VH-VL binders against Ras guanine nucleotide exchange factor D (gefD). Designs and how they scored, part 41

Target 1, 231 residues: Ras guanine nucleotide exchange factor D (gefD), of Dictyostelium discoideum (Social amoeba) (q8is19r433to663)
Amino acid sequence: GSNIIAQQITIIDNEMLMAIPPSQFLHKSFSKESKSPQFHDMVSKFNEWARWTSSEILSKEKLVERVVTLSFFIDLAKSCVELGNYNAANAIVGGLNHSSISRLKLTWERLSTKVTQDYDRLLSLFDLSMNYKNYRDEIKSTKAKIIPYLGLFPKDLIAIEEGNDNFTNNNLINTEKFRLLYQTIKKIQSYQQPLFTFKTSEPIKQYLKNISNGLSEEKDFHSISHKLEPR
Key: E = the ipSAE of ESMFold2; O = the ipSAE of ESMFold2 at other seeds; V2 = 0.75 times the mean of E and O plus 0.25 times the DockQ between their complexes.

## First folded at step 18 (VH-VL; framework fv_ontamalimab)

Design f2 (from b6 with light chain E96Q; at its last read DockQ between E and O 0.99; V2 from the best seeds 0.91)
Fold by ESMFold2 at other seeds, fold request of step 21:
Structure f2 (fold): chain C 231 residues (1-231), chain A 118 residues (1-118), chain B 112 residues (1-112)
Amino acid sequence: as target 1 above (231 residues)
Amino acid sequence: QVQLVQSGAEVKKPGASVKVSCKASGYSFTRYGINWVRQAPGQGLEWMGWISTYVGRTFYAQKVQGRVTMTADTSTSTAYMDLRSLRSDDTAVYYCARDRWYEGMDVWGQGTTVTVSS
Amino acid sequence: DIVMTQTPLSLSVTPGQPASISCKSSQSLVYSDGNTYLYWYLQKPGQPPQLLIYKVSNRFSGVPDRFSGSGSGTDFTLKISRVEAEDVGIYYCMQQIQLPYTFGQGTKVEIK
């Protein structure tokens, strides 16, 4: 079921999170892949989770199979949230919200009420309004393990770098700027914890590591979507 | 502190309608949906419906389908339940309860007594 | 609709003794995500219901550890290891696997 797949996704995401040294968050290093390869590996995998979601749904020519697949990915995103893996959950929600997927009215109307409610709950969690307030409030929870949505850290770090001078009006070092940077790096490091809760399933893990093999390219999503449900 | 505060008691004649309000405070109103649950005198709990305060989608219990409308006003953080064509067996205490997803209904309003009498 | 059946419908318990409430569902409450969607609520006299247990066995925040839930599939139990005076009220099981959400008939617990 979706909980087993979510566990393996979480193992993979945590391995990537653990591999990011703090230097890749300093001096806007995340802006260049050559200066932040581990950070970009995790961003790339986030995009793969999203593309995997969309591609699998679009691969199901029969309506019944497509409904089952859509339902599974909603359940999978929920299972990721339950495990504290907000990074993968947000990626999957991004794939569900792709215009090629959201337009599939015949598929969406066939979802059970439970799965439809869960989708609405996922949307509210990852609402980008008010600087992701719902998500930011969520990750303050008491969950033992959190894999945060990685994409927000560059935004936060850029805001600190661009919004604060290195020196005050009297040419003294602006210690508040460097305090803010330090606190943000410490917060990131607080999420970099070992994961001992789940056993690795090597066949599932290898499948998930190699999901880009054979997936449709995003450029083709629109055409496939219109073939499945013409409008 | 998270609270749901409901409107006051109502006395209605059969055939009338009632609109119960549920004002949320202490959390982001659109973060969590709202369930409505009623309890007839001396009876158990009966789920009436659910609304997503974020999307606006509703699901209603079949027993009240066609007679109930649930809405949410995000600007005032208030959910509403409008029950029409009232009958004497609609006499109950009506509760709103916050939908905390897989954790269940974690916060409940104080209840609104609706009495339908002729 | 899933029918939830509680037994007993009424309990009279001396303080300090255990209590046990059974809840049976007409269908399995196990979902393919690995969760079982059974919940317990307590309604104290003159109060709205309050959440005690979610997903069979998880105590809600602030609920004393003398409360425990167990069960699987269609057969569930709420146990109070040592009943206290504040535990008086009506206990409801509920399923959240599908709409409409349905409650058991309630079990009234009172002190003897």
Scores: ipSAE 0.882, ipTM 0.953, lowest interface PAE 0.5, mean pLDDT 92
Fold by ESMFold2, last read:
Structure f2 (fold): chain C 231 residues (1-231), chain A 118 residues (1-118), chain B 112 residues (1-112)
Amino acid sequence: as target 1 above (231 residues)
Amino acid sequence: QVQLVQSGAEVKKPGASVKVSCKASGYSFTRYGINWVRQAPGQGLEWMGWISTYVGRTFYAQKVQGRVTMTADTSTSTAYMDLRSLRSDDTAVYYCARDRWYEGMDVWGQGTTVTVSS
Amino acid sequence: DIVMTQTPLSLSVTPGQPASISCKSSQSLVYSDGNTYLYWYLQKPGQPPQLLIYKVSNRFSGVPDRFSGSGSGTDFTLKISRVEAEDVGIYYCMQQIQLPYTFGQGTKVEIK
């Protein structure tokens, strides 16, 4: 079921999160892959989770199978949220919201009421309005393990860098700027904790690590989508 | 603190309509949906419907389908339940309850008594 | 619709003694995500319902540890290890696996 797959995704994401040294968040290093290889590995996997979601749905020529697959990925995103893996959950939601998927009206209308409710709940959680307010409130939870949505840290760090000068009007070090940067890095490090609650399934983990090898390329998604549901 | 505050008691004749309000405070209104649940005198709890405050989608119990409209006003953080063509068996206390997803209905309004009598 | 059946419908308990409430569903509440969507609510006299237990056995925030839930499939139990005066009210089980959400008939717990 989706809970077992979500556990393995969370193991994979946590391994990548643990591997990122704090230097990759400093001096806008995250803007260059050569200065932030571990950060970019995790961003690349985020995009892979999203592409996997879209590609699997589009691979199902029969409507019934496509509905089952769409339903599974909504359940999977929810299972990731339950485990505190907001990074993978947001990636999967991104794949569900891809224009090539959202246009599949015949598929979407056949979801059960439970799965439809869950999709609406996922949308509200990852709503981008008010600077991701709902998500930011959510991660203040008491869950023992949180894998945060990694993509917001560059946004926050850039805002601190560009909104504050390095020196005050008196040509002294602006210690408040560097305090804000330090607090953000400290928050990232607070999420870098080992997992103790899930058993690794090597067959499932290896499948998930290699999912990109069999996926359709994003450039083909629109064409496949229109073949499946013309209009 | 998170609260749901409902409108006051209503006395109605059969065939009339009632609109119950449910004002949310202490959280982002669009973050969580709203369930409506009623309780007839001396009876148990009966689910009436659900609304996504984010998307606006509704699902209604079959017994009230066609007679109920649930809405959400994000500008006032208020959910509404409009029940039309009232019958004597609609006499109940009506509750709104916050949809906390897999954790269930975690916050309930104080209830609104609707009495339908001739 | 999923029918939820509670037993007993009424329970009179000496303070400090345990209490146990059974809930049976007309079909499995186990979903393919690995969760079982069974919930317990308490309605104290003159109050709206309040959440006690979600997904069979998880205590909601602020619920005392004398409350515990258990069960699987279609058979569920709420236990109160030592009943206190503040525990008086009507207990409802509920399923959230499918719409319409449905509640048990309620079990009234009183102090004797």
Scores: ipSAE 0.882, ipTM 0.953, lowest interface PAE 0.5, mean pLDDT 92
ESMFold2, look of step 18: ipSAE 0.877; ipTM 0.950
ESMFold2 (binder alone), look of step 18: mean pLDDT 94; pTM 0.957
ESMFold2 at other seeds, look of step 18: ipSAE 0.877; ipTM 0.949
ESMFold2, look of step 19: ipSAE 0.871; ipTM 0.947
ESMFold2 (binder alone), look of step 19: mean pLDDT 94; pTM 0.956
ESMFold2 at other seeds, look of step 19: ipSAE 0.875; ipTM 0.950
ESMFold2, look of step 20: ipSAE 0.877; ipTM 0.948
ESMFold2 (binder alone), look of step 20: mean pLDDT 94; pTM 0.958
ESMFold2 at other seeds, look of step 20: ipSAE 0.880; ipTM 0.950
ESMFold2, fold request of step 21: ipSAE 0.880, 0.877, 0.877; ipTM 0.953, 0.952, 0.952
ESMFold2 (binder alone), fold request of step 21: mean pLDDT 94, 94, 94; pTM 0.958, 0.957, 0.958
ESMFold2 at other seeds, fold request of step 21: ipSAE 0.877, 0.881; ipTM 0.951, 0.952
ESMFold2, last read: ipSAE 0.881, 0.879; ipTM 0.952, 0.952
ESMFold2 (binder alone), last read: mean pLDDT 94, 94, 94; pTM 0.957, 0.956, 0.958
ESMFold2 at other seeds, last read: ipSAE 0.880, 0.872, 0.877; ipTM 0.952, 0.949, 0.951

Design f3 (from b6 with heavy chain T30D; at its last look DockQ between E and O 0.93; V2 from the best seeds 0.89)
Fold by ESMFold2 at other seeds, look of step 18:
Structure f3 (fold): chain C 231 residues (1-231), chain A 118 residues (1-118), chain B 112 residues (1-112)
Amino acid sequence: as target 1 above (231 residues)
Amino acid sequence: QVQLVQSGAEVKKPGASVKVSCKASGYSFDRYGINWVRQAPGQGLEWMGWISTYVGRTFYAQKVQGRVTMTADTSTSTAYMDLRSLRSDDTAVYYCARDRWYEGMDVWGQGTTVTVSS
Amino acid sequence: DIVMTQTPLSLSVTPGQPASISCKSSQSLVYSDGNTYLYWYLQKPGQPPQLLIYKVSNRFSGVPDRFSGSGSGTDFTLKISRVEAEDVGIYYCMQEIQLPYTFGQGTKVEIK
């Protein structure tokens, strides 16, 4: 079921989150992969979760199989949200929202009402408007473990760096800038907690670590999608 | 403070329509959907339908399909239930309730009494 | 549609004593995501319903720990370890695995 897969995804994402030293968030280091390799490993995996989602749906030539696969990925994103893994959930939603997927009207129309409701709930959660207001409100939740959407931290840190001078008009160190940076980094560190609640399934974990092998490339998604549903 | 406040009691004749409002406050209105649930006098609870406040999608109970329209206005943070061709067995208290996803209906309005009689 | 059947329909309890309410569904409430979509609500006199328990056994925020839910598949129980005066009202079980959502008939809990 989707809860078992979500647990393994969460183990993988947490291992990568735990491996990021705070220095990779300083001095805009995240802008260069050579300065932030662990940060970029997690970003790369985020993109792999999204591409995996789209590619698996597009791999199903038969409508019935495609509906089952679409349903599974919506359930998987929901299971990730339930576990507090908003990073993977957002990645999967990104894959579901890919233009090659969202256009599959025959497939979407056959979803159960439960799965359709869950998709609408996922869309509202990860809505980008008002600086991700719904998501930012969500992660204030009481969940014991949160793996945040990693992509928001560069935006927040860049805004602090570019919106504040290093020195005041009196040529003193601008302590407010560095206080803001510290608060953001402490927030990131508050999510870097070990995960002991799930048992690793090594076969599933290895499959998930190697999903990029054999996936269709994004450049091919559009043509595959039009062959499946030509309208 | 999360709250759902509903419009006041209505008395209607058979064949008329009623539109019940549900004003949300204390949270982002488009974050959570709205369920409508009714309760006839001395009876249990009956689910009427659901609306996604984010995309506007609706699902209705079969018993009221074709007679009900549920809408949401994000600019006023208000959900509406419009029930047409009223019958005497539509006499009930109508509740709106926030859809908190897998946690269920976590916040309920105070209820709107709709009485349908000749 | 999934039929939800509660027993008993009425229950008189001496204050401080336990209470137990049964709920049976006409089909399994277990979904492939690993969840069981069974919920409990309390409607106190003159009030709207309020959520007590979600997904069988999870107490909603602010619900006292004297309330507990259990069960699996089609057979579920709500227990109140010691009934207090504020627990008076009608208790409903409900399923959310599929539309339409359906409620049990209700169990009225009164103090002797």
Scores: ipSAE 0.877, ipTM 0.947, lowest interface PAE 0.6, mean pLDDT 92
Fold by ESMFold2, look of step 18:
Structure f3 (fold): chain C 231 residues (1-231), chain A 118 residues (1-118), chain B 112 residues (1-112)
Amino acid sequence: as target 1 above (231 residues)
Amino acid sequence: QVQLVQSGAEVKKPGASVKVSCKASGYSFDRYGINWVRQAPGQGLEWMGWISTYVGRTFYAQKVQGRVTMTADTSTSTAYMDLRSLRSDDTAVYYCARDRWYEGMDVWGQGTTVTVSS
Amino acid sequence: DIVMTQTPLSLSVTPGQPASISCKSSQSLVYSDGNTYLYWYLQKPGQPPQLLIYKVSNRFSGVPDRFSGSGSGTDFTLKISRVEAEDVGIYYCMQEIQLPYTFGQGTKVEIK
C-alpha cells in the first residue's frame, strides 16, 4: 500500500539530503547548479515527484482507474507526512494541484469522503500564507525523523544575507550575521540523520529512481487533460 | 494552550433553530478541521459532522442532513453549528472537537447544552 | 454505518487491579495505507471526552503508560494495568475509517 511506497521515497529523499555538504548553502551557492550539485539533485527529484504524480493520473484514460490513481497519490502524500517526509509530501501535493489535474471534475467528485478529507488536510498543511505558518508549526513535531521541504532554506538564507551587512558601522565584522547563518545551517544539519527504520526494497527503489523514463512532459499535460475531460 | 470555548446553554421550543459557536485559541485555526459530536442525556456519543476550516467543505451525518449547517470564520477563529427544525430528540450536549487528522479528536470544547421542550 | 460494540457495558474495579475493555467493529477498520482507524476516549464525570489511544495502540500525549491498546481487524482491547481513582468514567471506542464516525455504546468504569 501507500505506506510501503512512502518508505522507499523517504529512503531516496534522505540519501539526497545526507549528501548535501554545508558549503552548498553558503554564499548563495544554491543559486548556481555548478556550485550546489547535491542540493540541485534533491530539487530535481522534488520536481520529479510532482511530475510523476500528475503524469500518472493523466495516463489513466478510464475514469475509474483515474479515480483510483488520484486516491493513491493523496494517500501517498499522507503516508509521507506520517513518516516525516514533508519534502516528498509537498511535491506530491504540488502535482495534485497542477491546473491540468485540479480541473478534472469528474475524477475529483468520485473520491471517497475519507480521501477528500485527507486532501483538504494536506492543503492546509502546505498553505503558503504567512510564510508557510502551518508547515513551520508542523515540523516542530516530535517525529523521530523529519525530511523538511528543502525550498524554504534558500529563502531564509537569502533573507539573512541581504538583511545584514558583513561589517558594522565601525567597519568591524558583523558577528551577528554570521551567527544567524550558522544557526540556520545547524538546523539543516539537524535533519541530516541516518535512516535505519525502513528496509530497502531494491525493485521499488529502482523504479522510483527511474520514474522520469516514460513520463509525459509538463508541456503536454494541458492537452491530455482536456482530452480526458473536455469540460 | 490549545482551547475550544463554546457558547452558553440554550433552551428552545420544537421547530426553532440553535446556533452554537466554538472559538479556537492557541493554534492556527485553519490548520485543523472541526468535528461536532452530541450526547443526549444519559446516552453515548453521536457524530454530527465535520468541517474543513481551511477549505470550508462539510460532511454531515445522515440523521441531521438537511437540518444542519456548519461554518467556519477564520477571521475570528470560530466554528459554528446551526441546527434547524429542532425536535425533542435533539436535546443533548453539543461538543466541538478539533480534527487532528490521523491522531483523532484531540481537543474538545466544554460542551453546549441544548434543551428542546414545548 | 459501522457498528461498534463494547463489552462489558459496566465494570467495577478494585483500585490497583487491572481492567480490560473489548470493542468489536461490524467490519474491518484496516485501510490500504497500513493504518487501522480505531480510537479510545475517556469521558470523566461531568467532563467532555478526552483522547486516550489513537490508531489502535498509540497513546496520546500525556496519557499514562498504564493505558494500552491492542487488536486487529475487527477486535480491539483497551487495558488499564492498575486502575486509579482518576480513571473512573465512561470509555468509548470509535472508528474513523469512514463517515459517519461511530462510537461504541460506552463502558462505565467505577471503583469499588
Scores: ipSAE 0.876, ipTM 0.948, lowest interface PAE 0.6, mean pLDDT 92
ESMFold2 (binder alone), look of step 18: mean pLDDT 94; pTM 0.955
ESMFold2, look of step 19: ipSAE 0.869; ipTM 0.945
ESMFold2 (binder alone), look of step 19: mean pLDDT 94; pTM 0.956
ESMFold2 at other seeds, look of step 19: ipSAE 0.875; ipTM 0.949

Design f4 (from b6 with heavy chain M105F; at its last look DockQ between E and O 0.95; V2 from the best seeds 0.89)
Fold by ESMFold2 at other seeds, look of step 18:
Structure f4 (fold): chain C 231 residues (1-231), chain A 118 residues (1-118), chain B 112 residues (1-112)
Amino acid sequence: as target 1 above (231 residues)
Amino acid sequence: QVQLVQSGAEVKKPGASVKVSCKASGYSFTRYGINWVRQAPGQGLEWMGWISTYVGRTFYAQKVQGRVTMTADTSTSTAYMDLRSLRSDDTAVYYCARDRWYEGFDVWGQGTTVTVSS
Amino acid sequence: DIVMTQTPLSLSVTPGQPASISCKSSQSLVYSDGNTYLYWYLQKPGQPPQLLIYKVSNRFSGVPDRFSGSGSGTDFTLKISRVEAEDVGIYYCMQEIQLPYTFGQGTKVEIK
C-alpha cells in the first residue's frame, strides 16, 4: 500500500534533512556541492523521486499496468502529504507533470474518479502562483512533523539577500536583513526533528535508496512516451 | 473567517432552470474544490456533484447528469450550480460544501431552498 | 452505488447519558492507500450539516472530545459519551471512497 511506501520515503527524506548543517545555507554555500554536500544529497534525492515516478510509469508497456502505476504514484504523493512530507510529494507531482507523462491521454483517461480528484487536489496544493501561497499556507497550519520542500529555502534566502541592502542609507549595518536571514535558518532547524512514528522496513528502504539503478534516463523519456502512445 | 454564502431562495415551474451561487471568502478559492449536496423536504442528504476550482473538472451524480452544470469563477471566488429541466422532485435545499480532501466537507453554505411547483 | 445504513433511525437520550449510532456500508470503505473513508456529520435543527469525524476516528478541529468514532471495513460506530442539549440533531455517516458520495439515512438524536 502507498502509505507504507510513503512512510519509508519519509524516513529517508528525514535522515537527509537531519544531516544538513546550517552552514550549508550561509554565504550561498548551497550553490556549490563541495560546500553543501548534505544539502545536495537531498536535492539529488528529490530529483530521483521525480525521475523514479516518470520512469516507472514509462516502463509499463501494457496500458492496464501503466494505469495501475500512474494511480499508485498519485496515491503515493497523497500519502506523503498526509504524513507531512511535502518534499517527496512535490517531487512525485513533478514527475507526474513531466511532459512525457502528461501527454499519455489513454492512460490518464482510464484513472478512477477518486484518483483523478486526488491529482487535481495535488496540483492545487503545489500551485506556483503567489509565491507558492497554497503550499506555504499548508505548512503553517496543519502537522506536527513536516518535511518541507527543500528547494524553496534557497529561493527565500536569495530573495532576502537581493531585496535588502547590507547597509542602511547612513552606511550602518542593516540588522533587519541579517535578522531575516537568521529567522529563515531557524525555521529550517525547526523542521530538523527526529522521526519515531514509523518502523523501518529495511528491504523497502534499501530499494528506495537505490531506485536510480536501472531507471530510464530523462533524455529517453520522450521517445519511450511516443512509443507507448504515438498520438 | 472561512465562509460559503449562497444565493437566495428560488421558486420555479417545472421545465425551468435555476442557478445557485456559492461565494467563498476567507481562504484561497482555488485551493479546495466544491461539492453540491441537496436535501428534499423531510429527507436525507444527496450528493449532486463536485468541481475542482483549480482545474475546472466536474463529476456529477448520474441522476442529474445532462441537466446540471457546475462552474467556478476564480475572479469572484464563486461557484455555481445550474440545474435545468426542473421537475417537482428537484424541490430541495441545495448546499455547497468545501472539499477539504481526505478531511471531508468541512465548511457548508447556509443552503438555498428551491421549490418547483406548477 | 454504496449504500450506507444507519441504526437506529431515532433515539431519545437522557441528558448526560451516552449515545451510540451504527453505520454499515454495503461495500468495504478501505482503500489501498491504507485509509478508510468514513465520515460523520451533524445537522442541528435549522442548520446545514457540520463535520464531526473524518476517516473513521479523527475528530475534526473544534469538535468536543465526547464525540468518538470507531469501526472497520463495513461496520462503524459514532459514540457520544455524555449527550448535551447542543448535540440534538440528525447524525449522518458518509462514504468518500468512490463517487457518488453517499450518506446514511440519518439518526435523529433528541433529549428526553
Scores: ipSAE 0.878, ipTM 0.950, lowest interface PAE 0.5, mean pLDDT 92
Fold by ESMFold2, look of step 18:
Structure f4 (fold): chain C 231 residues (1-231), chain A 118 residues (1-118), chain B 112 residues (1-112)
Amino acid sequence: as target 1 above (231 residues)
Amino acid sequence: QVQLVQSGAEVKKPGASVKVSCKASGYSFTRYGINWVRQAPGQGLEWMGWISTYVGRTFYAQKVQGRVTMTADTSTSTAYMDLRSLRSDDTAVYYCARDRWYEGFDVWGQGTTVTVSS
Amino acid sequence: DIVMTQTPLSLSVTPGQPASISCKSSQSLVYSDGNTYLYWYLQKPGQPPQLLIYKVSNRFSGVPDRFSGSGSGTDFTLKISRVEAEDVGIYYCMQEIQLPYTFGQGTKVEIK
């Protein structure tokens, strides 16, 4: 079930998170792939999780199979949240929210009430309003291992860099800016912890590492979606 | 301090309506849905329905389908349950409870006693 | 609808002694995500229900470790290793695998 797949996704995401040196977050290094290759690997995989979600649903020509697949990805996002993998959960939700998927009314209306409730709960968690307030509140706990949504750290670091001068009006070093940067880097490092609790399934892990090889390209999603449910 | 505070007791005649409020505080109201559960005097718990405070979607128990409307007002962080065409067997304590997802109903209101009598 | 059946409906316990409550569901509460959606609540006299156990065996935050849940499929048990005066009330099991959510009839626990 979805818990087994979520565990393998979390192993993969955690390996990428552990591989990012702190230097890739310094001096806006994350804006250039040559200066932040491990960071960009994880961003690329995030986009791959999202594209995988959309592509798998669109690959199911029969309505019944498409409903089962949509249900599975909602369950998978929930399983990722339960494991503390908010990065993959947010990616999967992004794939579910793609316009080519959200328009599939025949498919969405056939979800069970349980899965429909879970989707609404995922939407509330990853709501963008108030600077991701619900998500940020979710991860504030001093709980065990989580994998945070990586995309918020560049946003936060850019806001600190561009919202604060390096020097005060009196040409002194702006120590508050550097304190904010340091705290953000330390927060990232606090998430870089090994996993010891999940058994690796090499067949599943290998499949998940290579999912982009067979996926439809995003440019084709709209046409496929309209063939499946015309309107 | 997370809490749900409900409106006060109501006495109604058969055929009337009642609207129970449930004001949330201490958390982001749109983060968690609300369940409504009632308990007739000396009886067990009966689930009535659920509302997503974020999306506004509702699911109702069949027994009250067509007579109940659950709403959420995000500007006041308040959920409402409106029960119409009241009958004597609607006499109960009505609870709102926070939907903590897979962790269950983690926070409950104090209850609102609704008495339906002629 | 899933029928939840509790046994016993009432029990009287000497303080400090264990108590055990059974809950049976009319169908499996196991879902394909690997979870079993069985919950326990306590309603103390004059109070709303409070969550004790979620997903069979997980104690909710602040619940003493003398409460434990177990079970599988359709058969579940709540145990109190040493009943204290504040444990008096009515215990309900509930399923959350499908709507409508349903509760057991309740088990009244009282001090002998």
Scores: ipSAE 0.869, ipTM 0.946, lowest interface PAE 0.6, mean pLDDT 91
ESMFold2 (binder alone), look of step 18: mean pLDDT 94; pTM 0.956

